# Designs tried in a protein design chat: VHH binders against q2luc0. Part 27

Target 1, 332 residues: q2luc0
Amino acid sequence: MPIEFEQTFRNFLMEHQEKYNRTYHFLILMDSIITAAQRIELYYRTGALKGNLGMAGSINVQGESVMKMDDIANEIVLHYLAASNRVIQVVSEESDDIVDMNKDGGRYFVYFDPLDGSSNVAHGLPVGFLFGIAKRNLDGNMKGPEDFHLREGNDYIAAGMFVIPTGMFTLALRDAGCWRFHADETATYVKPMRMTLPDDPKKWELSFNSANTTVFSEKVQSWIQVNISKYKFRYIGALAGDFHRLLTNGGLFMYPAIVKHPDPKENRPQGKLRLLYEANVVAFMCREAGGDAIDETGTRIMEIKPAGHHQRTTLYVGSKPIIDELASLFKS
Short names: E, the ipSAE of ESMFold2; O, the ipSAE of OpenDDE; V2, 0.75 times the mean of E and O plus 0.25 times the DockQ between their complexes.

## First folded at step 13 (VHH; framework vhh_ozoralizumab_d1)

Design Q4 (at its last look DockQ between E and O 0.04; V2 from the best seeds 0.00; counts 0 for: pae E 6.7 > 2, placed apart)
Fold by ESMFold2, look of step 13:
Structure Q4 (fold): chain B 332 residues (1-332), chain A 121 residues (1-121)
Amino acid sequence: as target 1 above (332 residues)
Amino acid sequence: EVQLVESGGGLVQPGGSLRLSCAASGFTFSSYEMYWVRQAPGKGLEWVSEISYSGGSTYYPDSVKGRFTISRDNAKNTLYLQMNSLRPEDTAVYYCARDEYTDWEYSWDSRGQGTLVTVSS
């Protein structure tokens, strides 16, 4: 029987370069992002095995001060993005301020959450590294605020995520689809597989924190009451993990506004998830897989004009028929 | 309408020098990264230099590094390529190209008609 060799991620991207006579800038950026993800996975696996990752996901380094896993992940991503010399500025969930890099020679803005679902580390459950990418706008007709780092999701050219430590990598490219890879035995990402949300409602899943049902809006509560029995319920409690599964099965993931909490300071009427490096990322990926995403006003996530780099939003992402139904509900 | 007009090509002996110019119009020149690319007879396009929009960063493949120098004058909307120590294998049509966004990659789709450089004794 012949040995079967699978296409690598690098060769997948190089086919685009050859087809269009393009530069290698994006390939170099993606090599840095993949290297960062592999380093984060090393710290995840070795920290858990050594017993160094405690309740807050911190890691004990012998002879050094304790660093939280999310801080370690952030430093890893920042290092490799800077070393690429391709990045103008970064917005990171773990950095209060925008991070300047190569402002003259860089070509990309990168938005990332280096360790989504970090509370899961202590349980040995999947976490995520999420990223979105925008280009330097070169046509001179820029829409939006003067701060170039505040891009609408519609301005992203790519978005993706790694599910750690499973070796799964998903990348969506503007108008070129959503593609999943897995790490082979040599830790090389291989076997591009086009992701398309299933049209069959029997496969669809519903994902949200059901413990919060009574503190959602009346519209959302009523929708849940009518619809919960139509779908299989699944919830791991981390955006990356729940969305990874959604891309295979279709359905709906949601993170609604919290508006009826008995303690009013626990309300989150504007939502919990971050627009630039969480909601835009999964919205972009979902669109390339044939889905859609809205906030609780019925506004398309990727059309929201950001006013701040850590801005929150509500999120409803998944199969278009469900999103259309929710959009109609929210606008009525 | 984007216009890129290359000039300065010609016949030179091996070891000689040429300076290519590219006059740009129809867009904000200082907002774009620029390239020189070339096409040798019977070959595809080959990248030979790149310059950032400010002129602060320049890049070259090994085949021309140390011999070619890209520069720009944003006040005059002009891109330059100084070619020294020319070799017969540098014979090609040279194009000035604007770095352009068309998808998730950058491209050379916006380029001029080219200027022929022939290196021969």
Scores: ipSAE 0.021, ipTM 0.488, lowest interface PAE 6.7, mean pLDDT 85
Fold by OpenDDE, look of step 13:
Structure Q4 (fold): chain B 332 residues (1-332), chain A 121 residues (1-121)
Amino acid sequence: as target 1 above (332 residues)
Amino acid sequence: EVQLVESGGGLVQPGGSLRLSCAASGFTFSSYEMYWVRQAPGKGLEWVSEISYSGGSTYYPDSVKGRFTISRDNAKNTLYLQMNSLRPEDTAVYYCARDEYTDWEYSWDSRGQGTLVTVSS
């Protein structure tokens, strides 16, 4: 078979930057992110091969404590982001506090979940590396919170995810679309494909933890009852993976509030997912792919003004017609 | 010494237009992203517009999007702001500001003295 060549991600991004006369700083940042993802994948694969993934707390043959994969992933991302010298601050799912990096010389804020779907690690199932990027604005937004690390989704300039170890990398660029790349035989991301949610309802899928149906709000339960038979149901139990499918088939992923749990302590009226490094990320990507995202109040995810770096939110993300319907329901 | 000198402000009626200019000196103009910011009486600084190094990319807040246009001439070390469809709420001192890699502040250390724009009937 003739050798087929594909455009590389790096080339794609360079052309993009050139086309829009953007800064090279973003290229440097993305290089660090890509490198981090590759290292995470290496650890994942190596661990899987050795059969020791998910055995956090165990002692290896050298008498050393085995780190959790999420901690390893976090350290990797932090290292390369710091090394880029382009990041002011980082919000990580694995860090209680905001991490200062190049505060004086950096240009970007990075929000990331280094290992989405951590429960999958022990089983060798796919996990996600999610990230969002915002640019520095010294004067801030008069209408919002402090324009520093707490940025709304609309302020993101990029958001993306890696589905590890599948070799799938998806990146959305502000006003420039959502693009999926594939790792080739050299582990180079190639073959940019623009992602757009399909308009065909026959392809649409619903994705949520159906076991929690009875503990959702009455409105949500009613909606599920009406719609569960209309669409195919797919759920792998990880935001990155489920959203990955969503980008291809359309439909809805939702993570509703838990409000009717028999144990009141188990209620999560604010939702479970984190706004900055989970919900905003997929919302941003979805929007660039022609979809939308809201919380259970009907507020667009990307318009939420963060009150804290680990703020939780409900999430409904997917095809615009479904989201619009839900928004109307929630506002009624 | 970094110098930014704004000009072009004045009194204009609602719906009117103004074009602001900023003459830059004391630094390599083309090596910096440039900004317009404004300060209304009794209010803090508000970001108005941003332009990339080469001028290929421009950014605006919703408050001025579609009405204001930022541009630059790197050969002349000059930044511009075309303001159309001006509103009373646009009344402010407008500053030209340089992108700075400094600690986060609600201030632009490298900005000019500003030019006053008054929109009033």
Scores: ipSAE 0.020, ipTM 0.336, lowest interface PAE 6.6, mean pLDDT 89
ESMFold2 (binder alone), look of step 13: mean pLDDT 80; pTM 0.811

Design Q5 (at its last look DockQ between E and O 0.03; V2 from the best seeds 0.00; counts 0 for: pae O 8.0 > 2, placed apart)
Fold by ESMFold2, look of step 13:
Structure Q5 (fold): chain B 332 residues (1-332), chain A 121 residues (1-121)
Amino acid sequence: as target 1 above (332 residues)
Amino acid sequence: EVQLVESGGGLVQPGGSLRLSCAASGFTFSSYEMYWVRQAPGKGLEWVSEISWSGGSTYYPDSVKGRFTISRDNAKNTLYLQMNSLRPEDTAVYYCARDEYPDWEYSWDSRGQGTLVTVSS
């Protein structure tokens, strides 16, 4: 019986680019992103899990100054994106300002959260590296710097997520599907698997912070009351982990507006999650898997025009029948 | 609406030079990355050169690197390809083409009719 070898991510992407007679600019960018993810995972496995990392400026047991893992992850991603020479500007969750790179010769804008769920590092729990990619070539009259990097999710050409330290990598390509890979024993991403949300409602799961149920809107509370017993409930409390599972099982992940909190300072009517490097990323991936995503007004996430690069949004993402039901509810 | 008109092709001896031009109209030329592709008789399209929207970056496959130079004049809506040290293998119809966005696929409907370059003794 012949030995069977799994297809690598590189060969998967090369076959697409050769089929369509494209240059290798995107492959070069993805090589940099994968290299960054591999180095972040190494730091997680060798540093964070062994207690070698701590608060920035603190001292470990050998008397060395330490740096927070999220700062390390951010510097790694920025380094490799810059070295690719393909990136115009970056929006990073860890950087207050946009980061200019190759403004004259780059092709891509990259939006990333290098360590989603970074508080989990101290507990040895999974974290995520989320990214979205938009291409330079624009039709239209957008002329200002804010207009160039402030892209709707519909303008993204790709979005993806690494779950660290599990070696899981998911990449969605515009109109070419959502694909999952895993790292093999040599840390090479292999075995492309097309991700499609299951059609069977018995597999679907509902994921949200149930402790906040009484402070959601009346519409959301009523929807939960009717629907909570129809689906399995699963909630890790970290976007990357919960969404990774959602892509396998279908259903709904949501982070609703907080509007009925007894302490008004705790209300979050605009939501908590970040539009450019969290909500747009999972919305894009979910659409390529056959799902959809909306905000609290029923507006599709990927149609939202950003007003700021750290803008927040509410998020409802998952299986299209559930999202359609919620959209109708919010618009009534 | 989009119009791309190539010119400058012809018959040339091996080792010779040609300069191709492409006049663009019907779109904002300075907003698009542009490239030259070629098609030898009975073959598919082969990417030959690319230039960024500003002209700040240029790219070439190994088969033409060092011999071909792409340039653009955004004020005149014109793309150029300087071809030096021409070889018989460079014989093809040369098209100027516009990069498509936000589409993954190169559509080829955003290219001209082409200009024939024949390299023969």
Scores: ipSAE 0.013, ipTM 0.525, lowest interface PAE 7.3, mean pLDDT 84
Fold by OpenDDE, look of step 13:
Structure Q5 (fold): chain B 332 residues (1-332), chain A 121 residues (1-121)
Amino acid sequence: as target 1 above (332 residues)
Amino acid sequence: EVQLVESGGGLVQPGGSLRLSCAASGFTFSSYEMYWVRQAPGKGLEWVSEISWSGGSTYYPDSVKGRFTISRDNAKNTLYLQMNSLRPEDTAVYYCARDEYPDWEYSWDSRGQGTLVTVSS
């Protein structure tokens, strides 16, 4: 068989930057992010092989305390982002405070969840590295003064995710689409494919924790009752994984508010997912793929003004017809 | 010293057109992305347009998209803003601004004195 060659991510991105006459700074940033992802994957694979993943407090074969994978992933991402010298501030799921990096010389804000679906680690199931990127205010999409770390989704210039250790890398670029890449045998990301949510309802899937159905709002419960039979149901239990499927098949992923829990303390009226490094990320990607995303008030996720760096939100993300229907329902 | 000098503002009727110019000096003009921003009376600064260093890419907010066109002549160190179909809400002082990377802050320091555009019947 003749040797087949695929376009690399690096080449793809360089062409993109050239096409839009942009600087090389974004290339440097993305290089750091990809490197971080590759390192995370290495640790994931190595840990899995050794049986040391997810055992916080355990002692490894060398007599050392084993770090949690989420902490390891966070340190890796922070290291490479800092090393890039292109990042002003970072908001990480694993960091209580905003992390200052190159505040004076940096260009980008990065929001990330280094290990989405952490519960999967112990079972050797896929996890996600989610990230969103915004730039300084004087950058072609800002309407007012810079808000630094508190950027709405619409201010993102890029968002993406790695599904580890599957070798799947998906990246959305502002007004340039959502693209999926595959790691080849050399661990190089290649074969850019543009992702668009299909418009065929027969392919659409619903994804949510069905065990929580009874604790959702009445509106949401009613909607589920009507629609649960219309679409195939798929649920991995991790935003990255479930959204990964969504990008291919279309439909809806939702993480509703918990409002009817028998224990009032367990209610989550604001939702569970984080706005900046989870919801905005998938919303941005979905939008670039032709879909949309809203919260349980019917507000577009990407239009939400963040009040805090760890702000929570409900999430409904997927095919536009479904999202529009839900938006109407929530606003009624 | 970085200098940006805006010109071309004036009074125009709704639906009218204006072309703004910005003369740049004191820096390598062709190495920077350039911007137009505006400030209406009593309001904050608003981004109006962006152009890449080579002029190959342009960006606009929805408020002016389709009506405004940013361009540049790197040989002349000049930035332009063609404004068509002007509206009363476009009334503002318009500033030419340079990309402040890497040390961009809120102050929009690298901008000129501005040129006033008044759209009124």
Scores: ipSAE 0.015, ipTM 0.338, lowest interface PAE 8.0, mean pLDDT 89
ESMFold2 (binder alone), look of step 13: mean pLDDT 80; pTM 0.810

Design Q6 (at its last look DockQ between E and O 0.51; V2 from the best seeds 0.00; counts 0 for: pae E 6.9 > 2, grease 24.6 > 24.2)
Fold by ESMFold2, look of step 13:
Structure Q6 (fold): chain B 332 residues (1-332), chain A 121 residues (1-121)
Amino acid sequence: as target 1 above (332 residues)
Amino acid sequence: EVQLVESGGGLVQPGGSLRLSCAASGFTFSSYEMYWVRQAPGKGLEWVSEISWSGGSTYYPDSVKGRFTISRDNAKNTLYLQMNSLRPEDTAVYYCARDEYTDWEYDWDSRGQGTLVTVSS
């Protein structure tokens, strides 16, 4: 029997880049991102079993304070991005401020959430590492590289996610599709699979926190009442996990505005999810898979002009027929 | 419109030196990373140097590291390549190029007509 080999991510990327116009900057960046993800997965697998990594702030079995897994993940991603020497600045969900790296010689802004769904760590359930990448915009109206970190999703050149610890990696490349890889026995990401949202409504899913239904807008509540029986309902409670599954099955993931909460402090009319490293990431990936994404006004997510690096948005992402229906609803 | 005009090429003996210049116009030169790339006869383009927008960071592939030095004068909108210890395999048309800021697939775009460097006895 001949030995059969799957295509590696590195081979895949090299085949998709124009060989005469490259300096390998993007390949080096992606190698660092993948290495970070592999190390996060190792810490998650070993730390969760030992109880030493503090499941969302828990102490270890010996009564000592432990570093939270989300802090560990953030430290790992920052380390490898810095070591690449390709990154100007990062915006991290876990860092209050913009993190400077190679401001003079870097090429990329990286937006990341190193451990999406961190509440699942305490239960040993899947979490995600989300990232988006933009190149420096040298012709912008902004002054200096620092001002260019507030990028619209349409300016991203790539976005992706890792589902941890399951060994799944999905990467979308501008105008080159959305591609899923899985880790082989050596933890190498292999076997690129083009992801396209199914156009069969029988496969489609709805994914949202159904416990919040009564606190959504009346338009959203009415849409749910009409549509919830048309599709399968699935919700793990982490953007990365729910979106990962949606890329296979199609349908809709949403995080609507909270506008009718009995405690007014719990209202989130601007949404919960972060624009730069959550909503733009899944919107970009979904577009490359044939889908779309809008906010509660019907505005395309990737057209939103950021005003702050931790800015929130509402999010409706998934199959175009559903998104078109919701866009029409929000404009009526 | 973006214009890049290379000059300074010529015939040189192995082990010799040559300095290339690139005059830039039609864009804000000081805001862009710049490259030197070359095309040997019958070959594709090869990246040979890169310089940050400020001139503070420079990068080279192993094939030219230690022999080539990229520099820029932002006040004169000019990019330079000092080539020392030249070898016959450095024979190529040399182009200056501007960073491509909108694409993951390409690192540079908008190059000039080039200047021929021939290294032979």
Scores: ipSAE 0.018, ipTM 0.555, lowest interface PAE 6.9, mean pLDDT 85
Fold by OpenDDE, look of step 13:
Structure Q6 (fold): chain B 332 residues (1-332), chain A 121 residues (1-121)
Amino acid sequence: as target 1 above (332 residues)
Amino acid sequence: EVQLVESGGGLVQPGGSLRLSCAASGFTFSSYEMYWVRQAPGKGLEWVSEISWSGGSTYYPDSVKGRFTISRDNAKNTLYLQMNSLRPEDTAVYYCARDEYTDWEYDWDSRGQGTLVTVSS
């Protein structure tokens, strides 16, 4: 068989930086992110092989308390981001507070979920590492109460995700598209492929927790009733995984507000997903792939001004025709 | 409106030195990373230096590292570039630039008219 060669992610990104006369800082940052992802994946695979994944609180053979996978992933990401010296502050799903890094010399803000779909770990199913990146902007264009770190999706310069341990890396660059890479036999990400949501409704899929249908708003329930038969239904139960499929087939992923739960305390009128490191990330990627994303008010996710670093939001992300329909419904 | 006005360019012999200045106005200077970029005849725009908002961190490409020094005075809204050991290949129009938070393609949309640096024997 003839030797087949693929373009590497590194080469891809370097060419982009060169083409657009950019500095090397973003390359350094991305290197740290990729390294973190690779370490997480290695840990995931090793843990799975050893049967040590998902048993939080277990004592290892050395008598040490085993950390939860989400905490481990978080520490890994924090370490490499800090080591890059390119990050000003970090917002992590696993950190209560904003984490200061290089506030003086840093260039980027990073928002990340180190382990999306943590419930999958115990079952050896795929998890996601989600991240969004913004640059410093402390002048004239403040878009939130703390413009220093609370950025709307439109301010992101990049967003991406790793689906671990599948070897799939997807990265969207502002106005430069959404690209998917594959880990080769050397664990090097290669083979850049531009992702675009297909415009063929026959391929479109719906993705949501159908068990929650009865606790959604009346508008959402009505919409589901009308549309559930129009599209194929696929649901993994993790944002990263479900969105991964969405990028290929198109359609809709939604995480609606819970507003009709029999127990009022279980209602989530603001939604469950986090704006900065989950919703904005997939919204940004989807937009670069030709789609769109809105909340249950019909507001574009990327236009939401964050009020807090752990702000929750409803999420509807996918093919533009569906999103437009939903937006109209929500605004009616 | 963002205004950047470069000065200090001129003709210099190889091995010589120049110090460029950039006067900034129309924005909070101390809140932004600042850059020097250059464009040689027939070539594209090239970044040559970056400085953090406080001046605590500086960055250079290998092409100018060890020869050029970027600095800033936030109280005066002024950016500087000390260029030593100048080479003919350093001949270019030099621009003071602010990092733009708009388009992924270019970080240098906000820059001045530039100042010409000619290195020739």
Scores: ipSAE 0.021, ipTM 0.512, lowest interface PAE 3.6, mean pLDDT 89
ESMFold2 (binder alone), look of step 13: mean pLDDT 79; pTM 0.803

## First folded at step 14 (VHH)

Design R1 (framework vhh_ozoralizumab_d1; at its last look DockQ between E and O 0.50; V2 from the best seeds 0.00; counts 0 for: pae E 7.3 > 2)
Fold by ESMFold2, look of step 14:
Structure R1 (fold): chain B 332 residues (1-332), chain A 121 residues (1-121)
Amino acid sequence: as target 1 above (332 residues)
Amino acid sequence: EVQLVESGGGLVQPGGSLRLSCAASGFTFSSYEMYWVRQAPGKGLEWVSEISWSGGSTYYPDSVKGRFTISRDNAKNTLYLQMNSLRPEDTAVYYCARDETTDWEYSWDYRGQGTLVTVSS
C-alpha cells in the first residue's frame, strides 16, 4: 500500500495566504496558539506522572505542592502570545485585568479561555482551550485604547477551540468556513475537514443542564416541554465538549438564564457563560458552519456590544431553524 | 477613491542607493499598516517592508534587512523606502500597498502603476 500524506494545518493556511497575496502575520500568531495548546496537552498528559497536577493546594506522593492546571494553562498561553510579538492585548478567563502586550507593533486582540471544563482534569476527561481573534480596526472606527479590547463578535476574524487531550482542533475563519483538524502520530494537525451543521433533524441533539429546567424562565421551560422529545439529549457539562459534538450532529446547545432558583441569590438573569472568550467563540464558529446564536432577549450574540471584558451572557447556539424559532419566542 | 502613487525609481549601478516615495489619498493614511512589495519580471509579488500605522515598528525579510529602510510621514500622507547597497536581484517594479480592512488576514492592497527600479552595470 502506498503511503498517504494528509494536508497539514500550516500548508492549509500557507496556500490561502500565498493564493491571496497575504502576509504571514496570522500564520505566526496561529503557530503560537498551536504551540500553547501542545504545551497544555503535554502538561495534562504528563502532570499526573510527576505528581504535579490535581486539586489546588494538595500534596502529591512526593510531598510537593501542586499547581492548578488552569493557572498553568493561562501562563502557557500568555507566554506564547507575547513571544509572537503579534498581539496588542489579551482578555483571559484566568486574568482579572486585560493584559497589554505589543500595543504599537501588534496586530491582533486575542480572547481566550485556556482550560474550559478544568474540573475534568481530576477525572481524566477532556478539557477545552477556546480562543477568539480580532484585528486592529483599520477603518477608523476605533474610539481609543479603552474600546480596543471590547470588540463585538462580528469584529472577530477567527475563532477556534482545542479539545485536549483528544487531538481535535477546530478553527473558523471569517467568511471562509469552519474547519476541523486532528493531530497525527507526530502531533501535527492535519486533514482539514469543512464543518457544516447537518440538515437532518434526526441527527440533531439538545444539550443543556436538564437539572436546571425548573429554574429557567417560563418561556424556556415551555419550549423544553414541547421539544425535548424531538431530539437526542446529550450533555457532558463542558462547553468545549458539548459544542464540539454539536458541530458534528447539529441541534442546540443552550445555557439559559437562571431566574426561578429557590434561593434568589443563585439566580443568574444575565447568564453564566462569558461573552468575549466563550459565547462569541462558539457563536462565530457556529455561524461559519451554517448555524446561529442568540441570547435570551433574541439578540444575536455576535451583535452584543460588550460593556466589560468578563461580561456574562445567556447562550442559545446551533442549527438555524431552532435558533430562529427561539428568537421569535423571545421577542414575542 | 483610494490612490497610491509611487515615484523615485530609476536606473542605478550595483551598490547604489534610491529613495522611493508613495503619495496616498482617498483614505485615512495614518490608520493603516503600509507595505512596500516588488515584482521582478515574470515573478510573483515579494514583500520587502512593512511599517506600523504610527511608524513605531518596521519589519523586513532577510533578503533586504539592513539595506532597506521604510518610513512614513503621516502629516504628508507619504510612505518612503530608502534602498541602499542595491543589487541586480533588487531589479523590480516596486509598489506601495495598504492592508485590506475586511479580510480575516492582512493582505496587500496595491493600486498604483508602481515605480521601476533597475540595478545594472
Scores: ipSAE 0.029, ipTM 0.554, lowest interface PAE 7.3, mean pLDDT 85
Fold by OpenDDE, look of step 14:
Structure R1 (fold): chain B 332 residues (1-332), chain A 121 residues (1-121)
Amino acid sequence: as target 1 above (332 residues)
Amino acid sequence: EVQLVESGGGLVQPGGSLRLSCAASGFTFSSYEMYWVRQAPGKGLEWVSEISWSGGSTYYPDSVKGRFTISRDNAKNTLYLQMNSLRPEDTAVYYCARDETTDWEYSWDYRGQGTLVTVSS
């Protein structure tokens, strides 16, 4: 029997570039991202053996200082992005400041969370590597100085995530859809599948921390009361994992504001998730899959103008009919 | 209106050299990455060289790497292509180009009328 071959991620992208022998900047960037993901996965799998999965400041059995996995992941991503020479600046969850790379010759801005669900590492549960990509703003250069790193979700050209160590790689491309790839036995990502949120409400799932219901706004609590029985409930407790399932089944993932906590210091009226490297990433992917995303004011996530590189936001992401309903509620 | 005007093409023997120039107007030249592309008879447009907006980075396909050098003078709104060790397969119309598309497709929407380079013995 003839050997059957699956389409690789590389071939998937190359088909869009090879027709007229164009540049391959995006391919080079994506290669660096994939390489980073593979390295992160390696550390994830072997870290326990090396004693590297502990908290920062801990000492392993050899008497060595142990680095946190999120810091390791961050360094890996920064290394390969820098090595690509295609990145101008980076916004990372693990970096207080913007990281400059190839400012004069780079093409892209990259926003990333190197290890979403870091608490899962200690328990051997899946984690996420989230990333968003934007291009240099030519208009900004023409009009004068601009914070080029502060991009709206709509300005992203791509966003994606790795669910580690599941072998699942999902990538959304602006106006070109959301695609999921699978790692084969050689750790090569293959078999692109276009993702579309299903229209059947019977498949839809709700995903949120139900323990926090009493500390949400009254509007949100009321909505939950009405809708909690209409849909199946699934919650992993990590954005990447829950969103991964959402892309398949549809429904709603939400991370509401905390506004009624008995301890006022525990309130989070602005939300917890970060706009640039978490909310925009999943919003972008969801949009390309036929869904939508809003904050608790009813504003589309992808239309929010960032005020800072670590700006927080509430998040409601999922099937369009649910999102539309929530948007109406929040604006009422 | 965006205008790009190429010059410097001509007939040259194999192993020879040419220097192409491109005069840009109608846009902020220093804000844009610029490209040289070429079209050989019966073939499609081929990317030849790219230079970043500041000139700090240059890129080449393997077909011309080590032989061609792209440069720019932002003060003069001019793009250059130094072509050395020319080969018959380099015969083409060469265009100065600015791309305004996404990363998925380079359309080279803005390019000049081109300048013909013929490499022949």
Scores: ipSAE 0.022, ipTM 0.519, lowest interface PAE 4.0, mean pLDDT 89
ESMFold2 (binder alone), look of step 14: mean pLDDT 81; pTM 0.808

